VHH binders against F-box/kelch-repeat protein SKIP4 (SKIP4). Designs and how they scored, part 1

Scores and structures below are computed, not measured.

Target 1, 358 residues: F-box/kelch-repeat protein SKIP4 (SKIP4), of Arabidopsis thaliana (Mouse-ear cress) (q9m2c9)
Amino acid sequence: MACIVEDPQRAGQSNETQIALISGVPDDISKSCLARVPREYHMAMKCVSRRWRDFVCSDEMCDYRNEFNLAESWIYALCRDISGGVFLHMLNPFSSRRSWKRINDYPYIPMREGMGFAVLGKRLFVLGGCGWLEDATDEIYCYDAAMNTWFDVVPPLSTKRCYFACETLDGKIIAIGGLGLNPNAKRTWDIYDPLTRTCKSCSDVNIVPEMEDSFVMDGRIYIRGGVGGSSTAVYSASSGIWERMDDDMASGWRGPAVVVAGDLYVLDQTFGAKLTMWCKDTRMWIHIGKLSQLVMKQPCRLVSIGNSIFVIGKDCSTVVIDVENVRKNKMNGVMVCSSIPKTWDDDIDVISCKSVAI
Below, numbering starts at 1 at the first letter of every chain, in headers, positions and changes, except where a header shows other numbers; Kabat numbers aren't used for antibody chains.
ipSAE, averaged over its two directions, is called F for ESMFold2-Fast, E for ESMFold2 and O for OpenDDE. V2 adds 0.75 times the mean of E and O to 0.25 times the DockQ between the complexes of E and O.
[cut] stands for letters that were removed.
The coordinates of atoms that the task and the answers printed are left out; those that the model quotes come from them. Centres of patches stay.

## First folded at step 1 (VHH)

Design d03
Fold by ESMFold2-Fast, scan of step 1:
Structure d03 (fold): chain B 358 residues (1-358), chain A 119 residues (1-119)
Amino acid sequence: as target 1 above (358 residues)
Amino acid sequence: EVQLVESGGGVVQPGRSLRLSCAASGFTFSDYYMHWVRQAPGKGLEWIGNIYYSGSTFYNPSLKSLVTISRDDSTNTLYLQMNSLRAEDTAIYYCAKVPYSSSWYFDLWGKGTLVTVSS
């Protein structure tokens, strides 16, 4: 566990003899076949041979799976244990036995508050944050979900930030606003491009310090923050302009938000837990259903996969709501859902959740 | 000297085809996957596609029917064949290399070659 692996294609072994991936089958056909194996078996495939391991961990594998429309979105939860240690849990929503599994890889993420979380392709990024003895940081950590490893060096943000909004848009990570003694974080945003390893900083008066929540919908980034979470703003990627959010839409944003099939859903946590949806046509919030606050440990996080909303509680207990089924049954106030319990001995807290497709 | 040099750009008529070349030197070209990216005036970088050392190619879905990437490891040359050129294809075209130890960022870029599609 002392070694961080950036690329499984190491030159320790000489390619003196070209060994086929699958005996009697050309490599291009073999790669096509291997790419069609369900994601849950990819770890086992890494044990077959070094060539299989290298292919399964490669961008080439992901490119084949994307081309064949085989990419599977799994949920990754950034968690903190009772000692403050930070680690990842992973959920395969397509497994017959849906259960959370701990990822036991080293190195660990530093214990920081107000970190940003973003996903680009098969990689999860953890950005910024602050500690009790540390002002805001510009450090970035990258986890590769195909390799199941953390990259040892990632170029930093141009501005140190904590409690900021962090979203992915147009293949870039956008870090917006932030809190602390750093004046440069206030009313600014960083556009981080991992392909070029560049970070550009911009400023706008519509950006408020200390972000509470954000989401991306229709090529726009929506942010909520400030004192009591009452300040909102919208970034339009096409124009590069920050605008005011629709007041009626903003008034219903009273908890974690998620976008499913182009529609905004919010889990209103003001009194209990109520799932609501923003109806663009009527410009009104509609009530979909209620979740028991006794079963759902707040604060909750929302992740969407296909037509399903995964409501992930503080303790990682999860409720799965099918948007299609909810839509069909909403007139009766009934939600059709399933649940996924946690399976571990230690008390944990979920700090963020993202889906990663491979 | 480690470098990538693009060539083959220029002014072309709409509907025509154009092939760009990228000459690699100073490293073992056959050991790396290569990418083509472009930047239209006033816009960000757009990924076109890549080619692995095995010869497998993958493309931006928006461009897949219009482009073909190939490589000649004997001459250390990367190619981008473009068909049915449109005004929106006007851009500076770059070839880029990824590091041996990483496949997620570009560690070497060419200076770019300008393609202008106009009548």
Scores: ipSAE 0.414, ipTM 0.761, lowest interface PAE 3.1, mean pLDDT 80
Fold by ESMFold2, look of step 4:
Structure d03 (fold): chain B 358 residues (1-358), chain A 119 residues (1-119)
Amino acid sequence: as target 1 above (358 residues)
Amino acid sequence: EVQLVESGGGVVQPGRSLRLSCAASGFTFSDYYMHWVRQAPGKGLEWIGNIYYSGSTFYNPSLKSLVTISRDDSTNTLYLQMNSLRAEDTAIYYCAKVPYSSSWYFDLWGKGTLVTVSS
């Protein structure tokens, strides 16, 4: 499956005939009605007609739902099985039966490490990575969560990379640093702009070569890098300027991080499982609560939806922390959380997790 | 003298652990990805894994839970830690590097170190 092919959905609009979406109803009104159907039923709507399928899969529907606060965030976990194959699991956190479901669609991406995982709108991107006896790659695969299909992304990255920081900011995917047989990859970053279909390449001699973790907050990308996470940096995408991270802020970044309603949370797993929050005004970390290590198998990934933090571990075993609820129980020191059972697909490593709102 | 020299092989009981070393000389070790490869009696070469100059590692998935590769750039030494050894792990173990412009062949190999797993 090493091919470069234009994604038909990325290049074109529906060629549906002039049949009304709903007989006797103006199309604008029909679209308003269809856009209000819960996401759980969108697959069934695709079976009604080509025009319905094209609308349900369209950026127009996704944009309408976001504009009117109808969007529903589902969680996607990039996973690896015991054969080394890479695939997705998906979770609808609003369903009464919250369970992880495997996405059975190609391409099956075997035996790659250090891949980037990013979200733009309704689409998930898997970028770069390397295999045994393989240099890093510049390949990008896209999963369209509305179409439920995979596509090759064109153009690829400008620089072959693995073990790099990968984030979305201002409608662009930014791939920063990393490793490859070309040692200059570690000092560069790519800015992929899907509207112009261009990949801008930038460089800075001070970029740390190995990226351990990153998050986005307040228009900036925060990065831990170097051997064992010994270096930190902050990137402002609007200016292209690298800044030093606040030492007090960096000192508490001892585990996976997530931003909830503009506030930075970190799950510190060094001694027990402790959720902490960065208070910018006082430049200190405050303790939110503890989570039993017996509940979660390390390593863990974090993703937020609304005021909830999803802690996702091995086999997609999941704990849900409602930050407003645990603040009400803060005097006890131990968080009361709900859980979501591990997947039926035992022995799954979770590489990365993201949410997609549609 | 450009060379790679493996050491630490020998006879070991099943279920035990063993650490192999590879000493590098004659090139800038810190600039190169380093690999471990093995060859069991009567079989072809099997790639074990690599380590990037930054310390990042990639492993053959069938061996990932059993091995750990590390490097010490101050002593120009590559290491292979093997755990829970089985009779199937009996092999000659080699360290190797690839040329700058290619990742599909090894241009420098060590002489190998024999590991025998027997009771």
Scores: ipSAE 0.000, ipTM 0.206, lowest interface PAE 16.4, mean pLDDT 78
Fold by OpenDDE, look of step 4:
Structure d03 (fold): chain B 358 residues (1-358), chain A 119 residues (1-119)
Amino acid sequence: as target 1 above (358 residues)
Amino acid sequence: EVQLVESGGGVVQPGRSLRLSCAASGFTFSDYYMHWVRQAPGKGLEWIGNIYYSGSTFYNPSLKSLVTISRDDSTNTLYLQMNSLRAEDTAIYYCAKVPYSSSWYFDLWGKGTLVTVSS
């Protein structure tokens, strides 16, 4: 007996006479079906109809995919080419033909350095930066990964920043420190809320200038800056205060950092390429393994998906490390890794890498 | 005014056929999924079937052999043909509309028409 159960949550939906997404199928079912389509086909889906496009690009689509555990993480790399132009490259790590693809969308950001790169939901943000002859900017560019388009009009940062730390925390983008004409910028951070399109500026004397690296772990933002990365600080969102980083922890932070399943990993590049892990219990850095120099083209950035660390170097040459496998196989030797070939473009420097789940 | 008005109900003998009508005003059938639902005395609502904007029909499996849903777009009227009626088919029969956005959101109901199957 099919009981007609009214979904109380759907009470008040406007009686808009719309063409069905799929002929003969209720939209709610259609949406569920469409949400199950692999991300690699979303571009094609957007070509079916306006309604399909709108749905695929909607937050609703993301909600469905999250609800059904269908979200797929792709890697995005902010890159600079030989011309000084800044470009976005994308990698689908789930593809059988793993290859980096350049996103050929406007705007081109020529000759910008010291940019922040952040991800919030399905959107990527490029923040601030400076030119060789230009001061720091407050400009923010937004790329929607579902729409596959850049947005030109995003509210700016409260403070012009270059070479600053940029992280996402609690649904907000945090821009920390940096250089600019404003001498106070070094001791300030901006909290950018894309939902409200507002930016709040705060200040703390414990903020380190000239940011080199940052990561988020356990609801805290860790920053490293100064000459040779000698200065570190930790921001707690809960307290809203900056604290000193543990000296033992700071001492091992000698390269790109990434958090995997709550654990901090660092690629120590001082004597080759060593993957190290911070052990919270012992307060020691543990050597996990060594990467072959043959497979890694420095400078490298790290991004994690699941239990895998992607080491992305020059020309987007990529090495994939399975952390679980490496932990189990205490091989005092060279880590066995899979590799993804470099892009067709030569002389690409990877500025930053992030993953976006859709 | 947007409304549905059922008609054609009454007292019928077992084994007979009956055709119910549902007249829509204020909206067009093609803009909605149109449903037939019934409620027997002391029982809950039972879904009978629906007709899509495309003309495709779907039925409750338990009733599929006994019912046919059709529509006349020129008169904006929905029909329920019932065959071989049984005592168990005694109920108030409702027509309802469902927007494309939902499978089971009935945003408009008729007042219903009573069908009594009795010897």
Scores: ipSAE 0.000, ipTM 0.193, lowest interface PAE 11.6, mean pLDDT 85

Design h01
Fold by ESMFold2-Fast, scan of step 3:
Structure h01 (fold): chain B 358 residues (1-358), chain A 122 residues (1-122)
Amino acid sequence: as target 1 above (358 residues)
Amino acid sequence: EVQVVESGGGLVQPGGSLRLSCAASGFTFSSGSYAMGWYRQAPGNQHERVAIIYSGGSTNYPDSVKGRFTISRDNAKNTGYLQMNSLKSEDTAVYYCAARYYDSSGYYFDYWGQGTQVTVSS
């Protein structure tokens, strides 16, 4: 190992604007070619040169892939390990060798209860929460999925909160209600705008003080909270007003929810794990099927990609359900189309999960 | 707030030329990473891209307009342009400017203008 770091020739050649991405090929054509490479190879591409690394990490790469419909939906799970450390797992659900991979490049994130987890573009956000030794926090942590790195500084929420609804809508993160030392936290919500890096605080006396579940459907945020999930509310982001949820619809909401092709699915985890769908025409909940309580570690989380529901157990073991056939054939049962095992025997807990398209 | 306003649309004969302008406010082309694109929508069709200029200055065009359309920007005026030459009847559409503003963390949000009508007819 020789010391070549201070080579003047190498240092002089570090003006990357003078170096072609691919020798003999114009940069615009080279970028077009690089953007078409499947995401699983992007890390290897970052090792080719600084110009390739800069392009792969760039917003230009992300824009190209989005505009030409090359973006791939991957699943990210926010997890805790046996030591209380917080980390991310990622999964390419459409790879032939599907497996959960741990992301090792992360700062220390304090283990907190009631944290929010949200996605905006290529960025993942961990917001708020509380601990045994600390009250609710306003801290935000941000991970860039294209760079595979955490941001050093992220502006906080306007209000310290835990056990709150956390959803993305219209390019913003909306953090609603929850618990905090500020008496007004229970009746407030923050709209985090990544463009301005600020939160707008709003208030309404009718919102529930503690939240268990939420989902986005038809431009609205549906929230369930309170003792035993007995309180529901609907927030309209476009109008800023609160509405009442349909009582029949609310009665079947007993676990995590996901929207697929405009239809609401809920995994009822009250006794075992039962997937149900809200039928708008009949205003009734339809039984889709049951998952094994012996294999799927509860609580489970749901992520939708296309016409598939990914049911992610506490240990990251995953089953994939195709709901297109359920709708098309009027089938009354769950056929697991595929399964993805956990990749290690660590005692881990999935806190939340989201899909990111890059 | 980021806002974009299109101008320069109108009626032109086949083979003619038009230059569309996209005036940006709330961000500057010199303030770091940004991208802008021109999209068009003919009646009954979805939006299609006709030109893009990425944050690094590279451009891209579909084959239908390649060699006829040129996207550019003027940093001093904070304005993007679409130069359209050798116009054809099939170029008739509402043209939209979309600006992608990047904040200091690299996150983006797309802002669409209200559109400007381009009609190519004899």
Scores: ipSAE 0.000, ipTM 0.212, lowest interface PAE 15.6, mean pLDDT 76

## First folded at step 3 (VHH)

Design a35 (from d03 with D31S Y33G N50R)
Fold by ESMFold2, look of step 6:
Structure a35 (fold): chain B 358 residues (1-358), chain A 119 residues (1-119)
Amino acid sequence: as target 1 above (358 residues)
Amino acid sequence: EVQLVESGGGVVQPGRSLRLSCAASGFTFSSYGMHWVRQAPGKGLEWIGRIYYSGSTFYNPSLKSLVTISRDDSTNTLYLQMNSLRAEDTAIYYCAKVPYSSSWYFDLWGKGTLVTVSS
């Protein structure tokens, strides 16, 4: 049948005009099949059709993969090159030739220090920071790892800040304390909701400690600072209450931290690189092993996937440590290490690392 | 030119005081915490203390009553005041910076200044 004029009701179109995802297959079955394809092939799937591209990039596909435990975690490293430019490297740890790949998409993130780096769902966020000769900013950059693109416009933080704690908790990104023209920045935290694209600022007359480091464990944000009569603090987003961290736990937190299956691991970098674990049952730190300076170039960052800790140093040099035996058997276990080659480009500093499960 | 340069070392008699300086250049000194570390001949590194960007200090407990760390952000200078010096305080003294306030990994070190405490 021939149509000459545009239908003003085309916004409410039926599914009758949609091209089937797979010819001869009901869409619900097609989606089940497509959602099971390993993530390394998702780029190719986007080239098949507009409908495939839309599904691969959709929340529906991500939700299906999470529901059925099909999600695959890739590692993203926020890096700075010798010119001061900020960019992302990514690593597919499941590929046969595990190697870091630079993300070359625009926009170029301007040179900055003290930025936050957070992940929520399929998206990475670069928040705040300050430039040389510039005060702190409230800008947020967002990269969608399913679409492999940067958003054009991202609503900013409520408070300009740099050198702050930045963590994802309860479906939101929380930016805590830091520096900026606002003298009370260290007494505030911003709660950024990516679903509503809104940001709420919270404050407390009780001072938030200066920010040295943070991690998330058991629904709480742990913060290390060394000023104001408290060297550590614990924040529960569900209640908004600040508490003191366990003194025995705090005493061993002398480097980057990662949580694996509810257990806290710290890489003590004070005079070398020693991996330690907080044992909840005994309230003691146990020594797991030492990493040679010849194998890893400090400073290092930590990220986990499953029972593997990825130790990522300068130029993205990477060591993979399997801690399954330690957790399962509650003992100083055998540290199983492998390495992933550094990037070809020298003088790349790794600012922060996160994983994105899709 | 990112660097830290210590000065003020030398030979000093036991029981006397000495003030060391550390000149910073090539980074925003006022935004960072700074540390003093020392190494005695044939010994490992010993952390002395830290001063935060706010001016607050945190010291090695064994040295707390003997040292004072201060900073002058207008001249980008870090100071270490040492009192009642003993022969065991003979060491190379370094100032150091962390890459972010969250790290105990020192990413920038001075070349050190030698302090010799002898009669």
Scores: ipSAE 0.000, ipTM 0.263, lowest interface PAE 10.5, mean pLDDT 78
Fold by OpenDDE, look of step 6:
Structure a35 (fold): chain B 358 residues (1-358), chain A 119 residues (1-119)
Amino acid sequence: as target 1 above (358 residues)
Amino acid sequence: EVQLVESGGGVVQPGRSLRLSCAASGFTFSSYGMHWVRQAPGKGLEWIGRIYYSGSTFYNPSLKSLVTISRDDSTNTLYLQMNSLRAEDTAIYYCAKVPYSSSWYFDLWGKGTLVTVSS
């Protein structure tokens, strides 16, 4: 099986006497040292030498950083502008100057809608979608966050899909439901396995149509769809089947969802912006607080890093919620949040947000 | 011919140790990272660990305490040492080659060797 993501730059590495990464230092030590450099400097590191570039861009670098507990999570947002153009934005949440940056345009995503967005390791995947003049696709594109480069992925999805749920579970990308030329697509899910480079298609009548939202919790995939989000289902990897979600839990799922430290949070956007938490023990939804409408531009997406929830709305307006602080300091129902100001004048919609740790 | 050939599998009792080997041929073994993966009956593939060309190893956290990966570049052989085997470790074990820059996309697989842990 050929590699899904080919690095075009490494095809010509002749047997040249491997110049030491750091002069006078064994490579293993050098790698350990380089791995300790903060992520914000990785771009500069790639300019030092070809060997540095190769290492910094390698999965080996990520492994070192993970081993040393140095991995830093950055937020990536798949966005759409008013022209219908799709592009990727990045935020370093740990920077003193927190600002969104647009990543280089992907040449191959011409005005697609209903794309899936997934993360595996240091790579972001954009899956499927449909265009104004084209039906659903099975195409997969990969952005390597370390390399800052886009790649085509082969093989494609087993089923052409748009407006489907996309999650990562157990090292696999799961594409669930959606619309397509195949009338059965709504009741199918694809499992993409990067190890085998295979995509398996499965079917279940319990898959809900017209996907609106999804999340992974406790090794299960939860999906919401239907008219007004009225239908929910839960996938268990152990059983390989979809079941109906419990009504008590489903009743509070009224907006974007995110899991933080094993707990489920939902931003209810029906009347303002209310953050709620699902209590597993009591099987009740707990009101956590309200966000000011002044700081949030709907529609919003959620992503979590550590104990923080990032609420990302139009124009990548971002509110950061510390969940621990909010849970402890309930003052009159208003959540104390920090905000990242809008940096663009253009009207952009956030399609999906994910975090990538490097 | 470019190939990987696993060996060393068999039936073992719980609590025992087993060492698997993977013989590489047809490519410059010393230049590539190698992986071990396994597939239990009726289950998907599970990643075990990797060893880079430099000799650095990284493991699945769930298996880290139970496995050790090593390589001998002089003999083009990859090894997987498994300790304290349990019934749940019953699987076909595969060695796989990766390109230089990617650890999750394999361009060469062995045929696998079966390990059965049974009392």
Scores: ipSAE 0.016, ipTM 0.303, lowest interface PAE 8.0, mean pLDDT 85

Design y01
Fold by ESMFold2, look of step 9:
Structure y01 (fold): chain B 358 residues (1-358), chain A 122 residues (1-122)
Amino acid sequence: as target 1 above (358 residues)
Amino acid sequence: EVQVVESGGGLVQPGGSLRLSCAASGFTFSSGSYAMGWYRQAPGNQHERVAIIYSSGSTNYPDSVKGRFTISRDNAKNTGYLQMNSLKSEDTAVYYCAARYYDSSGYYFDYWGQGTQVTVSS
């Protein structure tokens, strides 16, 4: 018996005539050519034919582009407006006019907090959460960025949870700890495999019970939790084992974290915004620099693309830090950064940000 | 009649402490599925959630109060509490207790208190 997940591609007609993708070109060569077209033109390609639309929206194209290092990452922000509606903003960092655009397709996500937000391939997943005084849920919703379509995901999480760590590792989505009416949720994690449409639940007494923040580095998920963020743990997906985080590493994790090219960066806004990096070889935190004198309102979310860190604050106000350039071009300890203006509307809270590579 | 009633607000100096109480009647914290929370609203601002506790005992706090505020309950007294320590002038607001009760049929019922004023000033 199969799990029910709607195919994001449009259904074809059973008596259709097969037309070559490009006249006079074998399909395998045509697919190679089409997969190399920059992402900004993919919408136009979908208008050429049904075969082009199906290929552009396919996992095959996404897999090809990733395999050959052609994928282009765009940033998606899960946001809430003043009415409590949940929606997505999108930023194409490669466009000539870099501005946030609201994806105004259909926001069916319940008006809830503490949702997990994860990316796998061309798809974004919104998991769990609880509303205003509502118990946690196990629901999973998926947004397909190539199709611009939402759909429900089955099976749901094995454990209802909100305010939990949620990361993608080794092609699977891992939802860790959190809150809910299930008293054991804080010591469990769910492993969701979207390819096989299965969800496995695991437990371990060594899990940090109050999850607040997380990142993925070197095949492991790092988690910070506890009162004031004092507890940390590390999950290794290859072994399924929880380990204690290095105390020196944990001591510098005082704000949102992001990994750039295998290096861990943390933005600490305690006394003004500063960026630090964990040096694996010396096991020390090094100071990279301070943001400009105008600090951003908390909470800030971090997303990396290439060597750039995008710092996304309230109303999608964004600062872009090129970490290689900043190391060489600091001006009196202040990082030289570019910015992307906030959206034209006000009172948008950014819940979480991820990049989608297509 | 189901209701929740706040008490314990007042004037306190910066750095001081205050404990708010939320007495429930018409339902019990010891049975059923429920959640209880504390919300605050300063003049001209939106409601801000400052604490939530579920029937399981799990809790959550926003960063603005984490480590300073503690939500708890006493099932025997049918009362929830918000312990507020290290108070700042920014904590000045009307504080509301709110509860959501789940009946056996899956319907939800929301109950709001009338609010209690907390003022942090010299």
Scores: ipSAE 0.000, ipTM 0.246, lowest interface PAE 12.5, mean pLDDT 78
Fold by OpenDDE, look of step 9:
Structure y01 (fold): chain B 358 residues (1-358), chain A 122 residues (1-122)
Amino acid sequence: as target 1 above (358 residues)
Amino acid sequence: EVQVVESGGGLVQPGGSLRLSCAASGFTFSSGSYAMGWYRQAPGNQHERVAIIYSSGSTNYPDSVKGRFTISRDNAKNTGYLQMNSLKSEDTAVYYCAARYYDSSGYYFDYWGQGTQVTVSS
């Protein structure tokens, strides 16, 4: 019984006189105009017509906005509440009304831990995870930021994973290590390609099972795991091999990490909150400044936009650090930062944060 | 010292009912963020969570026990309960009570009981 994969392409081109996007305006010009509309109004634009909706949600829209340098980065936080529910919060950091907004409830990710969170283009992916003392999953969920909708029809991971490192590199999602049912999966990593809907699994001895943190810098993936973060590795796409990370660099990786304009920053949360920077030239960690404990509710996650680091803690309490200003003002003291208030919801744990530019 | 102690297990016929109790000491259900769960382990199988209740009062059940098992708590008694109805032979296992407590830093501590045997047999 040949499963006739109905090629969705044969939707009959009914010659419906394609109603112009904008009456009296060529479509190319119309598209250019629509692409210049600020992101905050895109939801309203989708209500104008089906054709507008389709365009606003299209990759073409993204292409136009990128071409014109109009893309706006918003922050998305994968969060868990006290009930174990997983949900997304969104922040427009450039809005005059800087406030976190909860995205519509995703009914399908109940009570998971150890999930991966990745961004490709305009889409966010929630990968894997497990329940309390439950088996890891291979499930992948996709949220399209332009459509503002969740999709559950995504091919699964090749390997069930929980508490794994998850990064994006060269248009692919890389899932590294983690805990799962398969003991052999402990030293494996997956390359997930959303375009081809394929997932390739590879093995490397330098991968440790328990992943704590990861970041991408200079086209390489850095991972930290093991007992107390004792194990580090770096992946080079050119070689396809994982290597041990240098001890000098690894020694200062004591908390959440973020890359800003090619430089690595780490928030050391061991004794307060200290922002440190890795200096590539001197191969030393430089102390940048301290954050007040009053404004930060640990545990914190980091995300960067431009030259700004967003420190996002419990209840989505957010501190914004301008790294350029901080570097110029070598004040050996408490960093002057701006703050964004927490959500109205209490007891929200931030699992991971990413930015999406549309 | 935090202790979790299960009770109420035993032998029951198919279709019967049991109520398990989990008495917690050293912490209170009325304070902080926590989760309390019931887990079971059958011989040769892994631990399976059969019920969980969060500090919010939200509950979750797997499909295997949904509609038959009910988890609850009594804050005054600092005791959790698992009401098991319509028991099946497949429900035969050691049942464990576990509590997870979250500290202010987001770290959690797990406390497990010693388990209580539930046997469903004709």
Scores: ipSAE 0.000, ipTM 0.222, lowest interface PAE 14.2, mean pLDDT 85

